# Designs tried in a protein design chat: miniprotein binders against Peptidase M20 domain-containing protein C757.05c. Part 19

Target 1, 375 residues: Peptidase M20 domain-containing protein C757.05c, of Schizosaccharomyces pombe (o74916)
Amino acid sequence: GPLNFGYLSWGQHSILEQDSVQLISHQSLLPAGDNLISLHKSLVEIESLGGNEVNVSDFLKSYLESKGLTVELQRVSSNPTVRDNVYAYLGSQRNTKVVLTSHIDTVNPFLPYYIEGDKIHGRGSCDAKSSVAAQIFAMLELMSEGKVQEGDLSLLFVVGEEIDGIGMKTVANKLNADWEVAIFGEPTENKLGVGHKGNFRFDVYAHGKACHSGYPQEGFSAIEFLLRQCVKLMDTDLPKSKLLGPSTINIGTIEGGAAANILAAEAKAEVFIRVAEDIETIRDIAEDLFDTEHSEIKVIQYSPPQYLDYDIPGMDTVVLAYATDIPYLSDRKMKIYLFGPGSIREAHGPNEYVTFSQLFEGLNGYKRMVMYNLR
Short names: E, the ipSAE of ESMFold2; O, the ipSAE of OpenDDE; V2, 0.75 times the mean of E and O plus 0.25 times the DockQ between their complexes.

## First folded at step 7 (miniprotein)

Design u08 (at its last look DockQ between E and O 0.01; V2 from the best seeds 0.00; counts 0 for: pae O 12.3 > 1.5, placed apart)
Fold by OpenDDE base, look of step 7:
Structure u08 (fold): chain B 375 residues (1-375), chain A 93 residues (1-93)
Amino acid sequence: as target 1 above (375 residues)
Amino acid sequence: DKVEIEVEYEYNGWTRTFEYYFTTPRKAIRFILRLLRYIAKRGAKEVTIEVTSEDPEALERLAEEIKEALEKLGYKSVEITVEGNKVTITAKE
């Protein structure tokens, strides 16, 4: 007889416990007072796209002066709009042991401020107004605790990091302030940057001869040439840095040709290499591939990798795959740290955010870093 | 089979030193042979290469392939020194 395998009906106890996610309206966690979250909100709500930073620099001046700081506006440009770096310190000592620095410009487009659970959204909520807010509160708390005096700590907020670094270039050339330690604020997931990769960005223009695709011997395809050279680039074994990991290649754009039945007379690619080591050799590789009888190379960006200080005990470290304003100050004999709340993976995205916890951890991180370097 | 390579050469009156790390000898050799062509094209008169590996067979193979490459590039007086897990190759024009 057929063995009736009794299907043991495992009782799906669908305990749909509707965990009433009490939307703890984090509105109640915004104390009505001047705090880290309210400052961060104020900064994020001010549109400060690269080249239009005047409103945020004016806000920062007024805010920091209200806290008893001496504030200098360093004019970077006046046309078409006023662009000012903000430099703030205690009393009259412009030279300080430590500077906390970040950028106040943001990428396009502007995104409005809003809260979703534990996430604070908006353009610059992560990159880098989270660092700006946390750096300000680090200074203010250390001052209130009596741990920072005149000559110990300053704040430097620059314009145009996301464009061309004109803010920090103007600092390097004209601010005439000295520091023993600079702490740069960027989204590092609250980890110390051991370094960041360099940037080698270039455009390739390939030139060919159009003909009917049925008679390819009468022409030369710029697209075919460009594709073959791009494959050779991607197949190149670039070295790995022990600290910075591998160099990485992105063929970001490709365009060219007129029709499927015509050999392409022209083609273009935009290429970005994140450089871990030996940018000169990587350039030579690119020039050998793309500076030819059939192509030209146009260098758009050339910045070597940076090695950073990370000697603070009990802080996690990270390798960063993006460049910063640090190269503009690298000729100075000072320690350089890179640290900030949030993830660079979200920074330029349509859903840019920082969490409340990351922002407070960032504040505590900066306080720790300052106190370590004031010893 | 980690391979470490240090390369020192003169370019435009400056001594340049670079350190490279590879997960395999095959990746190391493909890279270094390409690098040597670029160094030679720059007109470097002296090249020093230090190769470190815990695999002695890989180390010997790398050293010979590097030596042959330098000789083909026109370098003379290619000297190889072995010290434990490290091989130093020095070449002059």
Scores: ipSAE 0.000, ipTM 0.207, lowest interface PAE 12.3, mean pLDDT 86
Fold by ESMFold2, look of step 7:
Structure u08 (fold): chain B 375 residues (1-375), chain A 93 residues (1-93)
Amino acid sequence: as target 1 above (375 residues)
Amino acid sequence: DKVEIEVEYEYNGWTRTFEYYFTTPRKAIRFILRLLRYIAKRGAKEVTIEVTSEDPEALERLAEEIKEALEKLGYKSVEITVEGNKVTITAKE
């Protein structure tokens, strides 16, 4: 409307002084100094592809110390490159009621920073440096407002989320800090994540005995066996979650045989189940069908579904289609939230961006979540 | 008019190789010019760019734009080689 000169807008002016309006408009379009937008820009402009995070960790140490925080770098590895998690808090109390956490690595390839209209482009601009910047400013603003003190809130930024998860694994095993609430940052379109399905991926190898197809009683078809067992799997009602919905089955590949006139001696299927609930029962079903005299199963991936806290009034929720580092901390007795600016849709693609409004809404969301949990 | 671009340079003792895909030459040109400014700002002494396209006019335009950008960024030696549907641009400070 009539206040379009906030950021990136021209059209109407509510200020009577023309010189004052021009100065305000230039400042709102290209803000100078230290603010949410400038921090986000600094983070995005530092290349931190997985395995190459040292520069962003060092930047964060210096930046957060300049804001009066105590900062610990947690060495995750030194070879082939230095990789440090960043843990920051007020004073000397390392244990805090709430931790705001996200990752500082990005996927390949690097994309340079630029602004186009209301969009801030760049690799990591959405996933997850938008969350990192918003979380930092949530803490800084709450500090300046007198709403958080030593022991209330910490920041935890980890390496390797997009490739190997080693950052959060090292936190879980070796940081030795305790929290009552963890708020994870990932692109959720500023909606509270309620959970995500797990992954159960396995290969099935079926074995038969080749013979001429005209005399099938002299052999055993691996293909026919595998097909029958796959149909039985597909017809099975797998556990479902009231929150996450049904488990789903994908027979991604199926192959076998040598020729049309020969019973197949070997067959293979690759199976991917998106697990909504009770991965142990699903594994039992898969083993009953495929770990037999005629076949074996090779587990490739086995991760249970993740359920999250979403009890903050007035916030919209979403079921997530992607996995996070959350499982490394899910055995702890704490509340775990997931929330962050931007959309995952093209976050790993060639056009990654976050909008200015998404970034500021994310900042306000993190402040709200922190204050709710400090009650 | 699809374009593939591969960029290689050295940073902190490690070679960086990035591969990018574009649906149009116009998108490729805008992107590569932004990326090269970033690479030069980081102090890379040598950059190699390989452009692949089935459109020979797009290859020529990309090669010229990349060469001009590298020269303006301070690279003193910029060599272009053409091999079929690929162009390789190598720049040294």
Scores: ipSAE 0.284, ipTM 0.758, lowest interface PAE 4.4, mean pLDDT 87
ESMFold2 (binder alone), look of step 7: mean pLDDT 82; pTM 0.812

## First folded at step 9 (miniprotein)

Design h01 (from q01 with E8T F14Y R30M E33R E46T I63K K67E K89E; at its last look DockQ between E and O 0.64; V2 from the best seeds 0.00; counts 0 for: pae E 4.4 > 1.5)
Fold by ESMFold2, look of step 9:
Structure h01 (fold): chain B 375 residues (1-375), chain A 89 residues (1-89)
Amino acid sequence: as target 1 above (375 residues)
Amino acid sequence: DKVEIEVTYNGRTYEYYFETPEKAIRFIKMLLRRIAKRGAKEVTITVTSEDPEELERLAEEIKEALEKLGYKSVEITVEGNKVTITAKE
């Protein structure tokens, strides 16, 4: 058939004709062709809510192959849906000095792509398809400038970061590629993340012996016990970090008892500690207070703090309060950076956006970080 | 006064920051008890403070705590605004 349809169709039969008509209708509003903005638009317009990433993975495979890269799809899951990580590099050398990495899933719900002033709106426009697009173009531009060659740089895009981290877990366990430097993309307002606090979340179940409140010596109040132990926790000086600030304690819920005239037989608290340093000691403290003959704890989340590399001259830094996939690679011997366009304030919300300038500054930031680490 | 403490044992190194020496010594004494319970045969503590009298006081408090925990060899080395305490079984 026509060469135009053959070029746009990378298969025997395609509905690209409908896509081509739609693309022609929209091109008058944006820079056309193959550039950072058009790639970002394509990524944002592909719905990739967590668990439904296959279309964006397939798009990336075709796109990156068209740029001369070797692309591996790493199957993470095939039931109930196909979910593939994307690993791309030059030539046949799978191990590279630097990897640029980010995630291709988004949070719910899907939000349509549109431009308002200098803002590009859409679900994932900031978190993290801005990083994905900027990282891809950082590699493409460095390739065209002759500044990277086989073995220098790879791209790694993972599924599931926003829900279960299964993509990066599968990379850590089964991709069998080695890097000296990983540059993770997340919204950092184009500043180097110095680290993020850990998360220690647990439930406490306290047990007492019910009795009429007029005879309190015949029982044991689960509520009174739990309250006293929670006060002791709140009075404990937890570790602080010069870079990350203080550990903090949130007793998010507390409940118990049956009636005012009955000593409480049961009580429960939900506790969330943002860990600045030494999660093991903090866990020991919590277990001393709550793993007793009168109570037990159930650990819900136990993630140590992450300290990152930020040694690139002339780049601003920021402390981040949000979690990433970084911990799944933290036991590897390599440098780990965190950097990306946009603000977490725009991410996950109903009006997510990234600005044009943030995207282009992000692109230049990734190029700078890659070149610094290839020295 | 700010106090920074670095603790190394069993191949792990932790860095702590304290806004007062009172908070520093309270925390480090609790930590050393837990380190001893974990069976550490050697502990190295480096304390940094801009106040020389405070630095000396903290070093002696840490030495005393280590001796009470059963460490038999406790050496103190002073270098400017830092003191290093090395304890061995």
Scores: ipSAE 0.217, ipTM 0.733, lowest interface PAE 4.4, mean pLDDT 87
Fold by OpenDDE base, look of step 9:
Structure h01 (fold): chain B 375 residues (1-375), chain A 89 residues (1-89)
Amino acid sequence: as target 1 above (375 residues)
Amino acid sequence: DKVEIEVTYNGRTYEYYFETPEKAIRFIKMLLRRIAKRGAKEVTITVTSEDPEELERLAEEIKEALEKLGYKSVEITVEGNKVTITAKE
């Protein structure tokens, strides 16, 4: 049975009112030559940095409605900008056997769309607008082939995956749709993910007392404290999984102090641990190191490692070193797959790309996965 | 991996893998202190190693760690290359 990792949701249940599903009908002109490549281009050309996804959500709504789908915008946030998840299905049946899902936000910076040989470049060309485009066309082709009916298949596109998972958290808590199977779209080189590492992201704030560096006994260096504690973290034996490999630490940022001749009163680090096993123990290690008289820890993301379904004959499998929005739905009794075109190694880079062949293979992969699970 | 450790407490099982017994024992001692702080009344630990001398050493060090944490009933069972340690408060 699925190991029910009970999420201690620290969320204060503010009873925010049932935000009414606003049906906004925008008639956007579809580009001439409506195909997988043109859709992917349209998605990549729309800037959708995390926190600014409104334009791509509005585009997707208009596009999917033009295809005869029922589309719901789920409000995630309205301040400082509108952020909406997109949920689409046939007819009136919100519950479907299968959902194809991916994220529509991207990392910073925006990169323009361009083609280089067989490579399609641009921010989100690989992560994850390739999956979004391929999932849409998988649904549309299966519909045209008469292979999916009302209640068989839906599409779910979420905001803020790259930040904190607020989009999928909002799905988990408020969308009130049920699925038997979820297929997540991320760059997997068109292989089935057998599992992925978890995310433990946290900020450390160190506090000291400034003084002249010639009289260090009159102060306390926040920088020195932070550095020593970071070294202890890096020297700690973290758990290794047989399937997922080692847990890995990145100290992504370090800042603090005022000048070379002054002991630092303040310092900060941003830390990211890719969790192979036992996120609770890893958190406790971090809290023991950084919740002290001289420091505090702020947890930004807490998502355990995941084991996934991969029971589809004739598809290759892969282990993934990155986490996804999957943990936010893991409490649901459903099959969860992870699959998509492109390589995560090209994601977030300055030369992010997907190939034409990978994109079409991704489309065919999603069709195969849907048809296998509709049996 | 030279050492595999499975730990069961509070109805959950975790699997840990280590390249060296020294890393394994350092980690498990730390973990056991945390498990004890979490109020686990029963802990089961299974250690797997291809080296019998290392396996015995690891089992004794784990037993001593559990006893120091206040577990009174510590049972050790050896089955080939596996040692199972069950501890109760």
Scores: ipSAE 0.358, ipTM 0.788, lowest interface PAE 1.0, mean pLDDT 89
Fold by ESMFold2-Fast, scan of step 10:
Formats: sequence, C-alpha cells, structure tokens
Structure h01 (fold): chain B 375 residues (1-375), chain A 89 residues (1-89)
Amino acid sequence: as target 1 above (375 residues)
Amino acid sequence: DKVEIEVTYNGRTYEYYFETPEKAIRFIKMLLRRIAKRGAKEVTITVTSEDPEELERLAEEIKEALEKLGYKSVEITVEGNKVTITAKE
C-alpha cells in the first residue's frame, strides 16, 4: 500500500499570502496553459496514477514543444501501457549544466481538482505536479528574460517514483545525458533539503507454543516475547547525525494470537526505522534483538541516508523524512538539490493540496537556484 | 545528552549520544563485538563526559572490552573532558 513519508513544517508569511491573492486574480484572466496556475490545473486534471502516465507525458511533450523546447520521450515500458519519461532542452545540446527534475506519477486514488480559498486540491496537486508546473515556468521565464542559452538548463520529468523508481532508474541507465547540477522537486515547503534519512524496513516473525493461559509454563507466548523485544528496540539509542538528527523507530503493525485465554503460538511485527546515520549498526541491533531462537527477521527495505547540497545564499533549509528518486543519481559527480512547493504532510492523503502562494514561491525559488548555479 | 561517543573504524566515524553512562557502556560493548566480527584491525573510540569519574569508568570498561575481543594494543589519551582510546590488532 501507499506509504506515509512523515511530516514537514507548515506555514506561510502574510505578505506572501496577500501577493498570492493579487497574482491569482491576474492569472485567472489568462488563457489556459499560459500561466503557472492554469498549467498546474491542466497537469492535476490529467490522471497519472503510477502505471498510467501516458496522457500526462503526451501533454508535456506537446506543451513544451509549443514553447520552443526540444522534447524527447524516453520509453520506460510499452506493456500493458506506454510509459515515457519527458526530457526537454534548448536547441540540440542534450547535456546541460543544470537539470530541473520531478516525477509526474501520483499515488492512488485519483482525486479531482478543486479550489477552496487559498488551497488548490487534487491528487498530485502537491506531490509533485506543483514542482513540475513551477519548474516549467522557471524555465519559460528564464528563456523570455534571455538568462538561459543552449547547454544551460533542461527539464526532466519521470514516471514511477511513487512505486519502484523505474523512471529515474531508466534515466540513470539509458538516457545518456549528463549534468553538473540536478534540482529535484518534491514538497519541501520551499526550503532546501539538507538531506533525508534512509529507510530500514523489516518484518519480525516470532514463534511460541500455544497452551492454556492459566498454565503458561506449558508453553511460550510469541506475543509476550515480541512485545519485550520491541520495547528493548524502542529503548535503544540509535546513531544520530548532526545534520539529520536522530533515527526514528516505528512499530507500524503488531499482530498475533488466537484468544485471550491461549498463549500465542505466532506473532508478527512490521518495523520501519528512518535512519539518520550508520544503517549497518542499526541492522546489527535489529538482528541481535529479532534474529533469535524464538524469532526471525525479514528485511523489506534497506537504503542509507542521503546528504544534499544547500549552499544557495538566503534560502531556508529543512531536514526531510521521506524517500526520493535522488539515490538513483547519487553515484554521479554532481551537485544535488531538493526543493519544492507544498508540504509532504498533505501528500498521499484524501485532502492533498498546495497553496497559490506556495506555487509562486516555488517558481521564484527554482529561478533563483538555476541562476545561482549558472553564475 | 550526558555522554557522547565517537567510533572510527574502516575509515568512517559514527557519533552516538546517551542520556546515561549505563546506556552508553551497554551499547558500545555490543557495537565493539560487531566491529570485531567484521574484522576491523583498528578502532578509535572518543568519549566525552562532564563527569571525570564517569569518564574514567567508561574508558576502563571500553579498554577491557577491546582487550577481551583480541585487540593487542590499546592506548588511552586524555584531553580535558575527552578520552580517546585507540585499539589495534
């Protein structure tokens, strides 16, 4: 199922909210697709649930070509549906100094576009079509201002981030384009990500022996054993990062037993650790506690923490608790930034939204980041 | 955080913070057993504490744990509120 990625700080300044009201009024008078808000609306209204991104890829190709960009569709898969990454640049130079990149797939279920006050609702309105729209208009405005030339800036929009990363994996292995700087779009509340914690997810299966609870000496409770080991895990101090903070432990599910008067023969827990530092030592701790005479561990996910660039003057920073496509490009010698409008706290839920002011702030942020890296 | 421990092995440094010396020593003894099993030939441990008596106790327990794990050379250096223990095979 869909994963909750954790929480970011949420807030906006009153001055920016007033500016957004004025900009919204002005933007509402422009033709569809010719302003940030109408492009964002077009993207959100096109369903692009993971596996069904073909219509949004086709829309982006046509839209970006209409704005004078060279556009490539990179085939990721053809069956059961066509899935294409979108790569766009000026002229004929495929390698650019800076790439702005975001994912175009969304999680289930699809939610329709609607506006309520200052909030724009819809599936993907925040994660990550807010970043897509803001990055496109950053490119278009920099082009109109004469601030980018062939070889300076490209756009890369990928499929499949929310499931298995297949889009960015295909980029890493087969696109054959190089960059010095990548700016990843995700909801960061328009703050530079300093890094994000790694993921260590595992299942624990505990084994006991059922018997009458009035005679516990005749058996062994899998539930009691598992609970005691989980408490020991929660009481363990895990490695801390000065930059990313502490590692966090979540016992996401716990189940077992048959009845209140029967010792449990079997129990299971799902454990998810957000890793700040030293994933190997954390795995050793887990194996010491759960790979025992009475239990075994099954590793589901094992990915180390990621450190990012955040050296843009005057921009705020944030530590993030969610996974991105960044690891697929992390072996390349390049600067990697993570920045985008909206809050991950509002993503994946039934009321996903981004605000108008967050979209305009995001656009301005991407322009600033691109210009700084082209200085 | 009452006790800070840095452990360096195989070219990497890991930082740990503990509320009590008891938690610190339990954790470090476990970690050192795992480091030894991985075949690390050299381990450097730096302990920082505001309490000089706790610092001495922690350093001595760490030294004993390293010696029991087969490290032949264990050197201790004291610098104010900080003790560095270097162990070699």
Scores: ipSAE 0.000, ipTM 0.406, lowest interface PAE 11.7, mean pLDDT 85
ESMFold2 (binder alone), look of step 9: mean pLDDT 84; pTM 0.836

Design h02 (from h01 with K23R M30R K37R; at its last look DockQ between E and O 0.64; V2 from the best seeds 0.00; counts 0 for: pae E 10.9 > 1.5)
Fold by ESMFold2, look of step 9:
Structure h02 (fold): chain B 375 residues (1-375), chain A 89 residues (1-89)
Amino acid sequence: as target 1 above (375 residues)
Amino acid sequence: DKVEIEVTYNGRTYEYYFETPERAIRFIKRLLRRIARRGAKEVTITVTSEDPEELERLAEEIKEALEKLGYKSVEITVEGNKVTITAKE
């Protein structure tokens, strides 16, 4: 069926609308021929696999400056590659009431851009360059409509969300900008995220004493110990959340031993808990079971669940099964929203896509969320 | 019977759901030990159950656990299908 495109699909004649030459003092605002779809295409065509984001950061700097924004590149790392966050705002006021934010890295591997039917394919077309493009155009449209000014709204695009979170960590520690509201972009099917579960990943190293299996009293089986403790963990009632649902446990790997006739001297498990509530108590449970005379824990990930604001009237809500960068900013006193085009179900797969309607609905959603929070 | 428990300490509120009162009390005892170890001066626990006998039993178990952990002032307030236990050092 018919395709929805950028400015033209939103129902006002472009000549009758605000003319950037006549109504906006900065001549670079919203140049002719530029639109949501063309920006999204440019972003998706730039490879920005995690750890290799510099080209998309440089593109965004140039693009956003051409739109009259002040742009700061925040160096996150230089080794092995340059990795820069992008922070953009009007004028010189770095603190804004609202920040629109998303990430500019993608998962592996790169997938080429192409359009088929109503779907825009490519790595990052959904997660999260759809959010990036929609957020940028939300700001640009609100600027051209005269609805935002210096100090109202900023854009923040970070590296590393899909791998190490270093971009948002660096923002939290070093950017020194204040916001009252943050609107994070991730694939939520254009619904307000009410929250997401946390992550508690750890390795367990169990230690035994080898001996011939016919004389088990001469040793201690690391495998038997680890198996029993893992079963106890799996049988433990973990906290659940009315909003986020149950915590879940995955024993992802288990290994150990040398031979069938020898009690195992060593064993290891990799454990991943999706945390719905009270990560500290879940850690206590894990430590009670595994930080013992016979074993120890190595923590790999430890991020609590996140509860979000979802108070915008008329918008549907969703509970997210995946984690975001939000926890790195959760200590700040601000409202935090999560919203964006597309479905996570398609986002990391070999056939990633977003639809045209999802992009335009996302754009309109961001504009609504910004205006709600500026009122 | 299902039990809901809400716990407030150090300015944070957590909600927990359990399939049985036995699971609820095992979890709450572990949580209260953690809260006490972290030095919380006040704890508020709200228990919701459709079974009044279970509410009374849970409240007394929680009160006993709090007293064993060193909380000196433990008050119980009953409101229909829920009980609020407030503990202070």
Scores: ipSAE 0.005, ipTM 0.417, lowest interface PAE 10.9, mean pLDDT 86
Fold by OpenDDE base, look of step 9:
Structure h02 (fold): chain B 375 residues (1-375), chain A 89 residues (1-89)
Amino acid sequence: as target 1 above (375 residues)
Amino acid sequence: DKVEIEVTYNGRTYEYYFETPERAIRFIKRLLRRIARRGAKEVTITVTSEDPEELERLAEEIKEALEKLGYKSVEITVEGNKVTITAKE
């Protein structure tokens, strides 16, 4: 008989308080010329570093309301700044067949908007305000074409993806909207993500005993211990997926010690593993190496790899080596796609860009994906 | 990949792929020690390889590893290029 994966039935938990959706009516002046490029420009020009997304959320609310959408601001946090997710739909039906979703926060530092030939530069121009703009225009064009009605399509823009996923965690726990299909917007070079690697990020703290380097038997080097354990980690055969490829290790930082003539009393490394398979086993390997009498491990991020839907005929596919907000919704019985304009290789860089062609191809991609899933 | 290993325990299945049988066996022996420490009462391992001699060797090394970990009932089934090993406490 089919193994009943016990879907935890969302039981009848009670009337949680009506968090008052404050309709903040900021009349932000919409830029002259309402097109995909002008919207993308407006989004990129608004600084929205993780933790300071209020201006872009307010802009999106005003913009989407001007298009005749119902817009909800979901409060994620109020201190030290207001942080709101943006949820938009037609009419009164909060549950929709398809949701187009992306993040509106960006990494540090802010980079100004500028055009270089066919490249549109700026922080978030690629990651992920290109997806946000293209998703919005996909909805607006499909509405104007009469191809979507109330209950067919919604937009969800979340805060804090680049930090801790607090925006999408708040969606998962509190938004109380259902979807049959979610289409996540991230830089995929306009290809369907077949899956993405998970994130296992951890810090290692090594502890030693300082002494004069001429008498090393009187101490214990935290640096030497940390280095030897890091080599063991790098030499370890980690799980490999056929679909996602190998798990990969980056030792991103290393610090410690006081001077060349002193054994280090303290050392630290920051480690990032891109997980292709079995994150639990990878964690156990790290704990076996670094949770010792001479060291401790501090887990910073723990997100498993994801397998995605890619069943859309005539779209190219890609394997992605980065994690997304998808795991926070993975317990839901829905199709999950990952698609968006630009390359993740240009994301977070000093020269982040998307091309005009990629942005328009992204728009057409989202329209195609929506129309395929409404059939 | 030359060696494919599927491992089922505690109601979850994991798939692992290796370029060499030596990498596969080093990994799986370490995994099995962790599975045993987690108190898994039943473990199923399916090994796939196009080399029948390597497949037999891998199966025997996995069986010996399971027996050393305290699993009392270890059954091996061979079906073409696949060997399934089921272990119970």
Scores: ipSAE 0.019, ipTM 0.420, lowest interface PAE 5.8, mean pLDDT 87
ESMFold2 (binder alone), look of step 9: mean pLDDT 85; pTM 0.843

